# VH-VL binders against Riboflavin kinase, part 8

Target 1, 134 residues: Riboflavin kinase, of Devosia riboflavina (a0a087m355)
Amino acid sequence: MGIRLSGCVIHGDKRGRKLGFPTANLSIAPGVELPPDGVYSCIVWLPGQTTHHGATASVGNNPTFDDVKERRVEIYIHDFDGTLYGHELNICLLTRLRDMRRFSGLDDLTGQTERDVAQSRAMLAHHALTGLLP
Short names: E, the ipSAE of ESMFold2; O, the ipSAE of ESMFold2 at other seeds; V2, 0.75 times the mean of E and O plus 0.25 times the DockQ between their complexes.

## First folded at step 1 (VH-VL)

Design s5 (framework fv_sotevtamab)
Fold by ESMFold2-Fast, scan of step 1:
Structure s5 (fold): chain C 134 residues (1-134), chain A 122 residues (1-122), chain B 112 residues (1-112)
Amino acid sequence: as target 1 above (134 residues)
Amino acid sequence: QVQLVQSGAEVKKPGATVKISCKVSGYTFTSYYMHWVQQAPGKGLEWMGRVDPSDGETKYDPKFQGRVTITADTSTDTAYMELSSLRSEDTAVYYCARYKGDYFSTGWFDPWGQGTLVTVSS
Amino acid sequence: DIVMTQSPDSLAVSLGERATINCKSSQSVLYSSNNENYLAWYQQKPGQPPKLLIYWASTRESGVPDRFSGSGSGTDFTLTISSLQAEDVAVYYCQQYHSLPTFGQGTKLEQL
């Protein structure tokens, strides 16, 4: 599909720490059209860099105290060990893996996240074979 | 202000079915799981099950052996708990409660409905 | 299925004195990757639904008085009321949210 977005990495909530899968929260400019809520396989890269990283992204609503929904993009970058706070990040959403869902407990959330990441890795390997990934 | 308002008290005979409602306001209904908790007289809190209002997915405690059915109606922002084959041991206050969090978070219960007393007597 | 056990079942404390309620889980509710304890405490008064007091084992909910505090990690947790007030007479419950929710049996706190 190849939906391209860019934004600034902002401080994340405890969520990334909960899963053992640190995530980057991406601040998207107002007015930018987001794809449907869901979990996506994607690639990410820093502006000016030639290295692309596989990633798994969630696009969805973040409920607020006053019943105002904020849509956000959260990204787990595969095999990345570093910090990106304050950096601009480019992302290309490639394959929608599933609908967004809530979880009743940490085990359910962690298990699904592990499955999402595994499926994302498989889809990215397929894209690499077809010439989409460097 | 976030509120969960439950239907009124019910008196049922053994073998009957009861269906109680939980109407929500002040937040986006589809953004949180809705849970149901049973509290027998003088006893503690027992989790019964939950529904995801966004897609109707449910999960139940095996203790209720298929007697409980939890549903959500997004057109009226109302969750329901139906308990069938009632017995005297089902006499309890039933609460709906929101599992506070977002799509990737687990959470605690906040807020709770006011409770619905169900009395099962012959 | 994580079993939550509270102690004592009941206690009586004089106004102004310290009240301590314990909660033990059958399995750790600490997630080592984020170092967070998935544990909440509730207060329930007769005829009312439970009211959230504490989440993440030690974070006090907005509007809850400073005399309430939570502590502990892993499998052993404590709710402390530093100086009992008359309005604190209630049943207190611990609850884990590390997996499908389970509650302790409750501790009845009475004024001595």
Scores: ipSAE 0.006, ipTM 0.570, lowest interface PAE 9.8, mean pLDDT 81

Design s6 (framework fv_sotevtamab)
Fold by ESMFold2-Fast, scan of step 1:
Structure s6 (fold): chain C 134 residues (1-134), chain A 121 residues (1-121), chain B 112 residues (1-112)
Amino acid sequence: as target 1 above (134 residues)
Amino acid sequence: QVQLVQSGAEVKKPGATVKISCKVSGYTFTDHYMHWVQQAPGKGLEWMGRIDPEDGYTKYDPKFQGRVTITADTSTDTAYMELSSLRSEDTAVYYCATEIYSRGYSDFDYWGQGTLVTVSS
Amino acid sequence: DIVMTQSPDSLAVSLGERATINCKSSQSILYSSNNKNYLAWYQQKPGQPPKLLIYYASTRESGVPDRFSGSGSGTDFTLTISSLQAEDVAVYYCQQYYSWPTFGQGTKLEQL
């Protein structure tokens, strides 16, 4: 089923928070093979929990402090309000929804994010996710 | 109070690499993005990219992608912009700029004094 | 990319007279959710960095003289200096921050 990853939450892009879609940015261990860049439907286990939450994930390449390209996983957890900085998250990437793309502005970004989240919710409703553990 | 102080002018040959610093004071470095803007002689302003000093996350304009590297050192409150494979077209004043009281994360209310980089053979 | 176009490229105005500079965006930079225009105006004097004058198209930055005002919405914007002072001789730039930042080509304001 899907692709299982874990990582410590580090601070993400401050813009997402102001647009109403705060994301958790995961630090992924060196050598872990990530799926192709894109937006994914995802489930996430919060620290200490055995029940999962729906999420929408983006996977992309980003430069780091040492000029080495580092692929990042950013997670928008559906219906979650809280802080996860410094905590370890377990996730499962399930369905690739679309390629990464550039946005023409805030309305375009916000509108696409709303569509991504809606599609992610729909895809998660069609999966047999009962009994999955982190 | 808020100050952005850049390193001095540089003269480089084509193909070289230049690294410019921007030392900040008067605010919490990790709370705000730091941007870099290029201004070629007699021309307008062009955004190159930005860094979040808190986690080192960077975003670059595609025009500079692969040649520009922006870094931050939180122990010295200093941002850096490194530009490689220099061409004569890279001759410009380079500014660091930040958004302390920003309204959209790119209305730049504070700027460094600028660093002139001259690329000539 | 959102292209910003200023007009005129240069203008000369006598002291005490009104100066107007126009800025056009290739697409609307009005954010529908908060009804704000993501447009800034900067002043740049020789040997100095740009200085922010106006943000959200019409809000004056703290410390900027009352003679500076911004107006417009969507794609068409104007910077007005109601009574030119000698210290206002500079190049003026508009900038959108609705998407990745882009600047107009600049308007050089000279004293007649």
Scores: ipSAE 0.000, ipTM 0.557, lowest interface PAE 12.7, mean pLDDT 82

Design s7 (framework fv_sotevtamab)
Fold by ESMFold2-Fast, scan of step 1:
Structure s7 (fold): chain C 134 residues (1-134), chain A 124 residues (1-124), chain B 112 residues (1-112)
Amino acid sequence: as target 1 above (134 residues)
Amino acid sequence: QVQLVQSGAEVKKPGATVKISCKVSGYTFTDYYMHWVQQAPGKGLEWMGRVDPYDGETKYDPKFQGRVTITADTSTDTAYMELSSLRSEDTAVYYCATGSQYLDYTKYYGMDVWGQGTLVTVSS
Amino acid sequence: DIVMTQSPDSLAVSLGERATINCKSSQSVFYSSNNKNYLAWYQQKPGQPPKLLIYWASTRESGVPDRFSGSGSGTDFTLTISSLQAEDVAVYYCQQYFTTPTFGQGTKLEQL
């Protein structure tokens, strides 16, 4: 079943693009409850589609020095090459893979991201996802 | 190896402006915020502000806003902190600091790599 | 702004003994959406810049000895050194990053 969220893709974090794992950053409506911060296996529906795509989601806060209310949901859509800026995505967070983590640099971050994506793919391959709609 | 190297000690008169540099090596300059922290003699640490070298965005503590300007020069991998209208209470060691680690949660992370510090003395 | 208050201002501990440093924030630095405390601890030795020891109140920075531990939640936090070594003589600072960063006044740890 998982946790369903939707949001508009906004201009995002610069680091994801540099690492070869470009992410869609979702603007989540005020008042919508988020699950605990962490990395999740996820499925996503692109605009107007009823078929889902595998994804890896990062759910966390993004505190500003003026306001701790900024919430971040970043989605790496597996095997997707394109831009979604300004479009609305529907997602379903399925399995929490790990708590948030710090990294010693690009090498460590890239390695962990590769492991997260591989684990997400494995989890999604074993789930019964037939018939799920946005 | 990640290293931050700051410019040398300065002696300034009241009303002057000081500009301190922080040269970066061992990581991609545009991937991390650069913070500036003040420490007066025998006193604690005070955060002044930070810059994102990727686009030049800055954030300052209200105590220093209006007198402090933090910049980044990506052509030389150097961050700068400029403090104007100096007073005797600005006598302090100034540090640049960056997080050399990526954080999944937040872009406002604890400072794990620091420069050696620059002593600025303001006296008549 | 969030005010950080440390206690004691100074502490003398014999080698091999436990040292405890406290930090109180004027407002909670616990964020319920991610269940994290936005609190760090730093060590500063004379003539040196601060060194990050602990973040998220209890997560030890890479390379920091396991005799250092952080605990607490909300407004009350503790840094513990389980068995003081000579190299641990320093000033220790807590810092919140829930809002614009603020540091405690520092606790000077001396060898007795």
Scores: ipSAE 0.016, ipTM 0.561, lowest interface PAE 7.2, mean pLDDT 81

Design s8 (framework fv_sotevtamab)
Fold by ESMFold2-Fast, scan of step 1:
Structure s8 (fold): chain C 134 residues (1-134), chain A 121 residues (1-121), chain B 112 residues (1-112)
Amino acid sequence: as target 1 above (134 residues)
Amino acid sequence: QVQLVQSGAEVKKPGATVKISCKVSGYIFTDYYMHWVQQAPGKGLEWMGRVDPEDGSTKYDPKFQGRVTITADTSTDTAYMELSSLRSEDTAVYYCARTWSGYEKLYFDYWGQGTLVTVSS
Amino acid sequence: DIVMTQSPDSLAVSLGERATINCKSSQSVLYDSNNKNYLAWYQQKPGQPPKLLIYWASTRESGVPDRFSGSGSGTDFTLTISSLQAEDVAVYYCQQYYRSPTFGQGTKLEQL
């Protein structure tokens, strides 16, 4: 079930913080196969924990003006307030919610983020996740 | 080179509908949002709304919502603005203008030449 | 909506002299996460569409003469023309893109 990844948290998206959805950027090892670009419902295990937390993940290319594309994984951990910089997270991507898309401004980005998180929460509420370990 | 070319001037009676086109060239149509801006005679600029040519999604200013319809036809690289229930206050030059579809580049770098719509009895 | 207010409504300046146009936003358009001001300036001549001059409050668009400069941050912005040329006679508009686009009412710049 799902796609399991692990990575070290590097500085998160400051934009998400201002919108009330702070994200953690995961540094994924080179050569690890990532799923298709998109937004995913996700669960995450904090270091040393066997209890998972709900999350919303964004998997996609880092937009650049150059031809070089860097794929990134960004995680918004639901109902979590704190920082995890430098720590390893284990995650499981469960359901692909939508394709990556462009935004016409902060209002558009905020509205879509709210919808993504709400959809992720709804999907997670109906999953049989009891006893699932990192 | 980037060009946005609008259809010609229109004269309409109150209650009529007008549909204006904006044909683009010199760039990938689906990479940019297309916006419409109204400028009444001797007045400033007022944003009406925009379309994303890639998926057809739209956003409108509440002042125009219900009367304006903005669409895009990717087969002809043309955006349209349709304004219904015309009033004399709708007499204005209408501009199409593009913005890059990514966040942080939401300024209008290219504009069409404008289309004058006159609404009179 | 963010309201943009320009001052003055009109300004007359002699050729070769400095022109200064001000723009105020009802809310900050500075996004502190990237330290950018979501503000642009446009020039509009009679019978023509607006032309982009400045974006990010102070970045000059390619092909725009260096006598044009933008400054300011947060809610207070200025467009400066260091030495007015005849071709600079126009209406100038500020615009925010922090939220749905809104424009100032315009400042008419005339030759004195």
Scores: ipSAE 0.000, ipTM 0.543, lowest interface PAE 12.7, mean pLDDT 82

Design s9 (framework fv_sotevtamab)
Fold by ESMFold2-Fast, scan of step 1:
Structure s9 (fold): chain C 134 residues (1-134), chain A 121 residues (1-121), chain B 112 residues (1-112)
Amino acid sequence: as target 1 above (134 residues)
Amino acid sequence: QVQLVQSGAEVKKPGATVKISCKVSGYTFTNYYMHWVQQAPGKGLEWMGRVDPKDGETKYDPKFQGRVTITADTSTDTAYMELSSLRSEDTAVYYCATHDYGSSYRELDYWGQGTLVTVSS
Amino acid sequence: DIVMTQSPDSLAVSLGERATINCKSSQSVLYSSNNKNYLAWYQQKPGQPPKLLIYWASTRESGVPDRFSGSGSGTDFTLTISSLQAEDVAVYYCQQYWSTPTFGQGTKLEQL
């Protein structure tokens, strides 16, 4: 089922906090094959938990402050408020919702993000996810 | 460290055009949207518009639409704001300011020192 | 077009005393999906550019002293300085970033 990844949360939360959708930026081991760039419905296991949480993940190249371009995995965990810096997360990417794209304004970004999260929630509600472990 | 350094004060006649520069350092120019904000003497702040230095996409406030042109030159890490058909009411300090990439509308983290433009009367 | 209105236009407060500045938006800047208010506060001293103090209505920018706090939700917001210091004499602006950015008219804070 889906694509399983794990990674340590690295400092990237500042950007997500400012956007209003705090994200955990995962440090994925070099050489691990990532799926195509896009937005995915996702489940995540928080440290020490065997139950999963719904999430919306973005996979893609984003510019960095230090002019380093890299493919990133950023996770917005549904109904979670907090920071997970330094913690190891296990995730499962389930359904690709859309391609990565540029937004022309906050209302455009906000509207699309709300649609992404709603679609992610709907997809997760239809999956048979009971008993799935990290 | 992040710095936004603007060009010096300008004195212009009514009907003229002014072009102000904002040179950036301490960060990747293409990673941040660049905004321009007007502040008339003793008055508040008015957002004019912004540019994405990566591709030159612009967004303007309707109040300034048609008179303002915002551009970015990635070869020199410099943003520009050009205001045409100047009136005495355009006498103001103009600021460049920036925020994280990915959205057109944000709180503004870093500001230039400001450029005073005086339109002769 | 979201209109931001601040009150009062000016305020005089003695050193060590509490200062409160209010900001009202013409429509809600609360996004229900992330429960965030798209509202920032700035401080501007004479001859200087504005400095970001608060974003998301209540989150203090790094390096901003603890005496500054933001509160409120939806359309009504407050900036509080718990114990005025001399360096806090400035004009304060609220700004929404829900849509095309708009600022309040400013509140001038003076030492009494």
Scores: ipSAE 0.000, ipTM 0.539, lowest interface PAE 13.0, mean pLDDT 81

## First folded at step 2 (VH-VL)

Design a4a (from a4 with heavy chain L105I; framework fv_axatilimab; at its last look DockQ between E and O 0.18; V2 from the best seeds 0.00; counts 0 for: pae O 11.6 > 2, placed apart)
Fold by ESMFold2, look of step 2:
Structure a4a (fold): chain C 134 residues (1-134), chain A 122 residues (1-122), chain B 107 residues (1-107)
Amino acid sequence: as target 1 above (134 residues)
Amino acid sequence: EVTLKESGPALVKPTQTLTLTCTFSGFSLDTSGVGVGWIRQPPGKALEWLANIYWDEDKYYNPSLKNRLTISKDTSKNQVVLTMTNMDPVDTATYYCARTYSEWIPGYFDYWGQGTMVTVSS
Amino acid sequence: DIQMTQSPSSLSASVGDRVTITCRASQSIYSYLAWYQQKPGKAPKLLIYKASSLESGVPSRFSGSGSGTDYTLTISSLQPEDFATYYCQQYKSYPYTFGGGTKVEIK
């Protein structure tokens, strides 16, 4: 089921917090194959937990440090307000919701993010995910 | 030219509160992504990160200092202030302020002040 | 918290020597590592960021490499102005932490 990934939460672009959707930016080990770029409905387990959280993930390029480009996974964990910087997460990407796209401005990005989260919640609500383990 | 300069007392008695001011020029803390941090170095020892403050008033503190730290800024004066309560002789160090970017951008420090030595003794 | 272990704590070298300093993180830091040079009585100076990118104005004899938990600063041909203490710093996550330093001394 789905695509299983793990990685450490690293610092990333703070713009997600300003938009009301704080994200965990996940650094995946080099050489791990990522699924196609896009936005995904997913679930996530925090370290040491067997209870999962619903989430919305973006797979694609993150902001470049020092002119280096790499693909990363950004995760908005639904209904979670804590900080996980420096912790390892286990995730399962379930359903690809859409392709990545460019945005005309902040309002466009915010509106799309709200729709993505709403779609992700709806997809997760239609699946019997209770008790699914990492 | 980017510059930072620390100012404050050179001598503090145990239990007193230390207040340090970082005055900078050549950049603005009103600019998105920009931050200023404080780092200290006890004589002959390694560097220890203390706190960061960013353009949007986000603040991050080293948890090992158990909320003894308060950081604030006055963007119109190009100043950042660090307050450290309940000083102890083990807090004797050179204190630096340095420029950085927000936590979503690289967290290294590209410009440092000259540092100010703070001695805590009776 | 991510502990940074730097080795050696000191070394002696002659002008022209190749010098290698290592920094090991207690967990993977994904190249979010900086190197600083500090001369006596002076503030640290940024040399390298993102493990291998040279800061503007830093001589090309300095290079950084590594990945995961293991990182290296190399000075290909030591010059008189390079005698200093060198520190690594991880910035993968808060709290930011520094290595213990490596003092490069005149042999």
Scores: ipSAE 0.006, ipTM 0.539, lowest interface PAE 11.0, mean pLDDT 82
Fold by ESMFold2 at other seeds, look of step 2:
Structure a4a (fold): chain C 134 residues (1-134), chain A 122 residues (1-122), chain B 107 residues (1-107)
Amino acid sequence: as target 1 above (134 residues)
Amino acid sequence: EVTLKESGPALVKPTQTLTLTCTFSGFSLDTSGVGVGWIRQPPGKALEWLANIYWDEDKYYNPSLKNRLTISKDTSKNQVVLTMTNMDPVDTATYYCARTYSEWIPGYFDYWGQGTMVTVSS
Amino acid sequence: DIQMTQSPSSLSASVGDRVTITCRASQSIYSYLAWYQQKPGKAPKLLIYKASSLESGVPSRFSGSGSGTDYTLTISSLQPEDFATYYCQQYKSYPYTFGGGTKVEIK
């Protein structure tokens, strides 16, 4: 079920802090193949825990420039108010919600982020995910 | 294609305020994820990061200089301005502006200006 | 602040030599490290980002490796145009910090 990834949080929420969606930037090991670019509904486990949290993840290159530099994973954990920095996270990407796109400004980005999170929550509410393990 | 160029005074006196302008072309600072930073290098010494400003007006300053620095942008002119107060002879350096990103992994500088030398002397 | 310790501070080498330069971070930086080349009177030039990714147009004789706190820039066969000062930079967290530089000189 889904696409499993793991990594360490290296920068928690630079852009997301400004937008009200604190996020974790996940360091993925070199050479690991990432899934297709997009925004995903996903679940996350903290180290040593078997209970998961709902989340919304972005996978992909920044569409700002045509040149490909680096594929990245950024995760907003729903309803989580703990420390993310330095944690090793296990995640499972479940449903690809949309393609990546450019944003015309802060309002556009904020509005799309709100819609993505709402869609992610709705998808997670309808799946039987209880008991799923990392 | 992508260019950045620093401008400002070559000489300032101690206690004066330095104002530096970065004028760039080949990219826009209103494009999502784009940033411009300032880095300085005293003669014969290592590079020191000063400040970044991003497309969404997010700003970061080196905390060792935090009360002395102000960074701003004018997207209609493709310019970023750095102001540094209370200059001291130890601030003598070449000042560079450079492009960076704030997508998911901010922080390296892929295009640099040629730099402008600023000397602080009585 | 994450301190970057770069070693050696200088080295002498001949054309054709294999050259190795190291940076050590005071804490793990998860490969968020860049390498720059700087020639006298010029701005730094990006060589490598994310510890091992080669910037477009940079010759393949340059390579980067490492993880955690220890990182290495290697020039597999030194060319005359490679005599310069090299800097590492961490971008894991603010403030961004640079190593002290390694000057590569003609033997």
Scores: ipSAE 0.007, ipTM 0.568, lowest interface PAE 11.6, mean pLDDT 82
ESMFold2 (binder alone), look of step 2: mean pLDDT 93; pTM 0.954

Design a4b (from a4 with heavy chain T31R, light chain K92R; framework fv_axatilimab; at its last look DockQ between E and O 0.05; V2 from the best seeds 0.00; counts 0 for: pae O 11.7 > 2, placed apart)
Fold by ESMFold2 at other seeds, look of step 2:
Structure a4b (fold): chain C 134 residues (1-134), chain A 122 residues (1-122), chain B 107 residues (1-107)
Amino acid sequence: as target 1 above (134 residues)
Amino acid sequence: EVTLKESGPALVKPTQTLTLTCTFSGFSLDRSGVGVGWIRQPPGKALEWLANIYWDEDKYYNPSLKNRLTISKDTSKNQVVLTMTNMDPVDTATYYCARTYSEWLPGYFDYWGQGTMVTVSS
Amino acid sequence: DIQMTQSPSSLSASVGDRVTITCRASQSIYSYLAWYQQKPGKAPKLLIYKASSLESGVPSRFSGSGSGTDYTLTISSLQPEDFATYYCQQYRSYPYTFGGGTKVEIK
């Protein structure tokens, strides 16, 4: 089920610090077909682990910090506190929650992000995800 | 070892501008995930967060201080500077600088300076 | 702003007692909660981050728990050096805010 992706974690968007929703940015290899741009409910596996974490992902073909040609997937891992930079992360995108949109300001962005995370958590709580492996 | 030390005037008159310098060692502010913040504590009262500055020059201020604060860094000197304008006797407090570091969400303070007491009085 | 309410404001305890301090946030903070110990005339010292992770060098008698809006710091067997004031802090969103403190005194 879902769309499987992997990539190397690089620095998250400084926007995440302002919102209180830190993100992992994944560098996706050229030639990998990405799903439509949008915000997704997803699950992630850390290197060497078979248990998953719930997450909320933003998918786009934006440049990364030092590579304007690199595709980008930004992931907020729910309830996570750990070290990820420089590691490969495996993800499974499950449900597309919405299109990407413009925001009128920081309050608008923060409110939407809170709703996205709440929807992602709700979708994950109602899916039978036991036994899924990287 | 990680150390931070605050320096600046111990006495400031009302309406003057306070400038505090945090000099640190044992870490670099150009490392991803690293920040330095300022926290104050009026005598006998709770801690109040003032401002943070991060490795990427991103800056955050406590909005309750109505644009009185400016934070900056000099990475080559391992220093962070806080400027607070229009000082008032209610600003009398011990001022701490402290490090925040997390590769995920920096925002808690793992190393603190000893603090410097600033009294605002005529 | 997220308001942090600590209880009790103070407590008296004997060496060896189990001590529990609570901290309530005005909205969910997703375990982005730290606990600090402060002794008179000294800077705060980090004990716990992410609600339950012990900072390096902190004795195992300290533990943290909780989720959502309700969080607890527990000292399983109080030692003489543990008489201090304890603060919680949320770091979920700006501005960062601290609880009012809990003073742990000798009974």
Scores: ipSAE 0.029, ipTM 0.675, lowest interface PAE 7.2, mean pLDDT 84
Fold by ESMFold2, look of step 4:
Structure a4b (fold): chain C 134 residues (1-134), chain A 122 residues (1-122), chain B 107 residues (1-107)
Amino acid sequence: as target 1 above (134 residues)
Amino acid sequence: EVTLKESGPALVKPTQTLTLTCTFSGFSLDRSGVGVGWIRQPPGKALEWLANIYWDEDKYYNPSLKNRLTISKDTSKNQVVLTMTNMDPVDTATYYCARTYSEWLPGYFDYWGQGTMVTVSS
Amino acid sequence: DIQMTQSPSSLSASVGDRVTITCRASQSIYSYLAWYQQKPGKAPKLLIYKASSLESGVPSRFSGSGSGTDYTLTISSLQPEDFATYYCQQYRSYPYTFGGGTKVEIK
């Protein structure tokens, strides 16, 4: 029921930390197909855990060169306050909330991020996710 | 055992620059997700956040005081230094340094120093 | 900036009483809220982080709840060592902001 991915946490977006939406960048294995670009509601499992966390993910390619694309998954874990660097996460992307877009400035980015997270929380609150395992 | 201790002058004159040093032990500021911040409390009043510095040298300042504050670290000495320029009697307060530890919103403070009282008076 | 409104400013209670302190944020903070206890002449001590997670070594009579903009600290049965001032703090975004404090006094 959704798109399963896993990857190692490398670095978060420092701009997100300043805005209260820190994100983890996931290093995805080269042979793994990424889902269509967009922003997703998703759930995340930490290593060795069977309970999940709600999250909001963005999936996109680096647009610098069409011939060589950077694999990129960026995740904001809801209500999380812990150490993730160097850990492998398992995620399940559930609902695609919107296309990727450009932002006119920091206020635009912040406002959209708040709406994305609110929508993700709402979608997750109404899903039958009980008992779902990594 | 995590400890932090503030050191610096107890009395400064108006217009002087205050320099405070936080010396800590039991953790390293090299570790991902670790930060040290400064918080002050005027006598009988609420807490006010001043600045944070993180393991990766990222720095954040209270905007109302931004042009007066500088924060730095020396990880090899387990020290964080705060300077605050142009001191005024309204800056009289107890100054605390404190640790935060979370890669994803490190902004609550789990260990605090004992605090140092700084009085600004001619 | 996110404003934190804490109530009441003070209260009087007896040992054994249930004490409830509230904290309201001017916008949603997604449970990125901490509670601290401070005794006179001492530094604040962390009690609760992420709105409801109890810090190690804190007695189980302390609990936190809430979501969105409204959060509550509860002491289920007040003890003599609990007479202190309590502060909430949001850590959702910079600048960090604290509530004005709630002083819990002996009745």
Scores: ipSAE 0.007, ipTM 0.613, lowest interface PAE 9.2, mean pLDDT 83
ESMFold2, look of step 2: ipSAE 0.006; ipTM 0.582
ESMFold2 (binder alone), look of step 2: mean pLDDT 93; pTM 0.955
ESMFold2 (binder alone), look of step 4: mean pLDDT 93; pTM 0.954
ESMFold2 at other seeds, look of step 4: ipSAE 0.006; ipTM 0.550

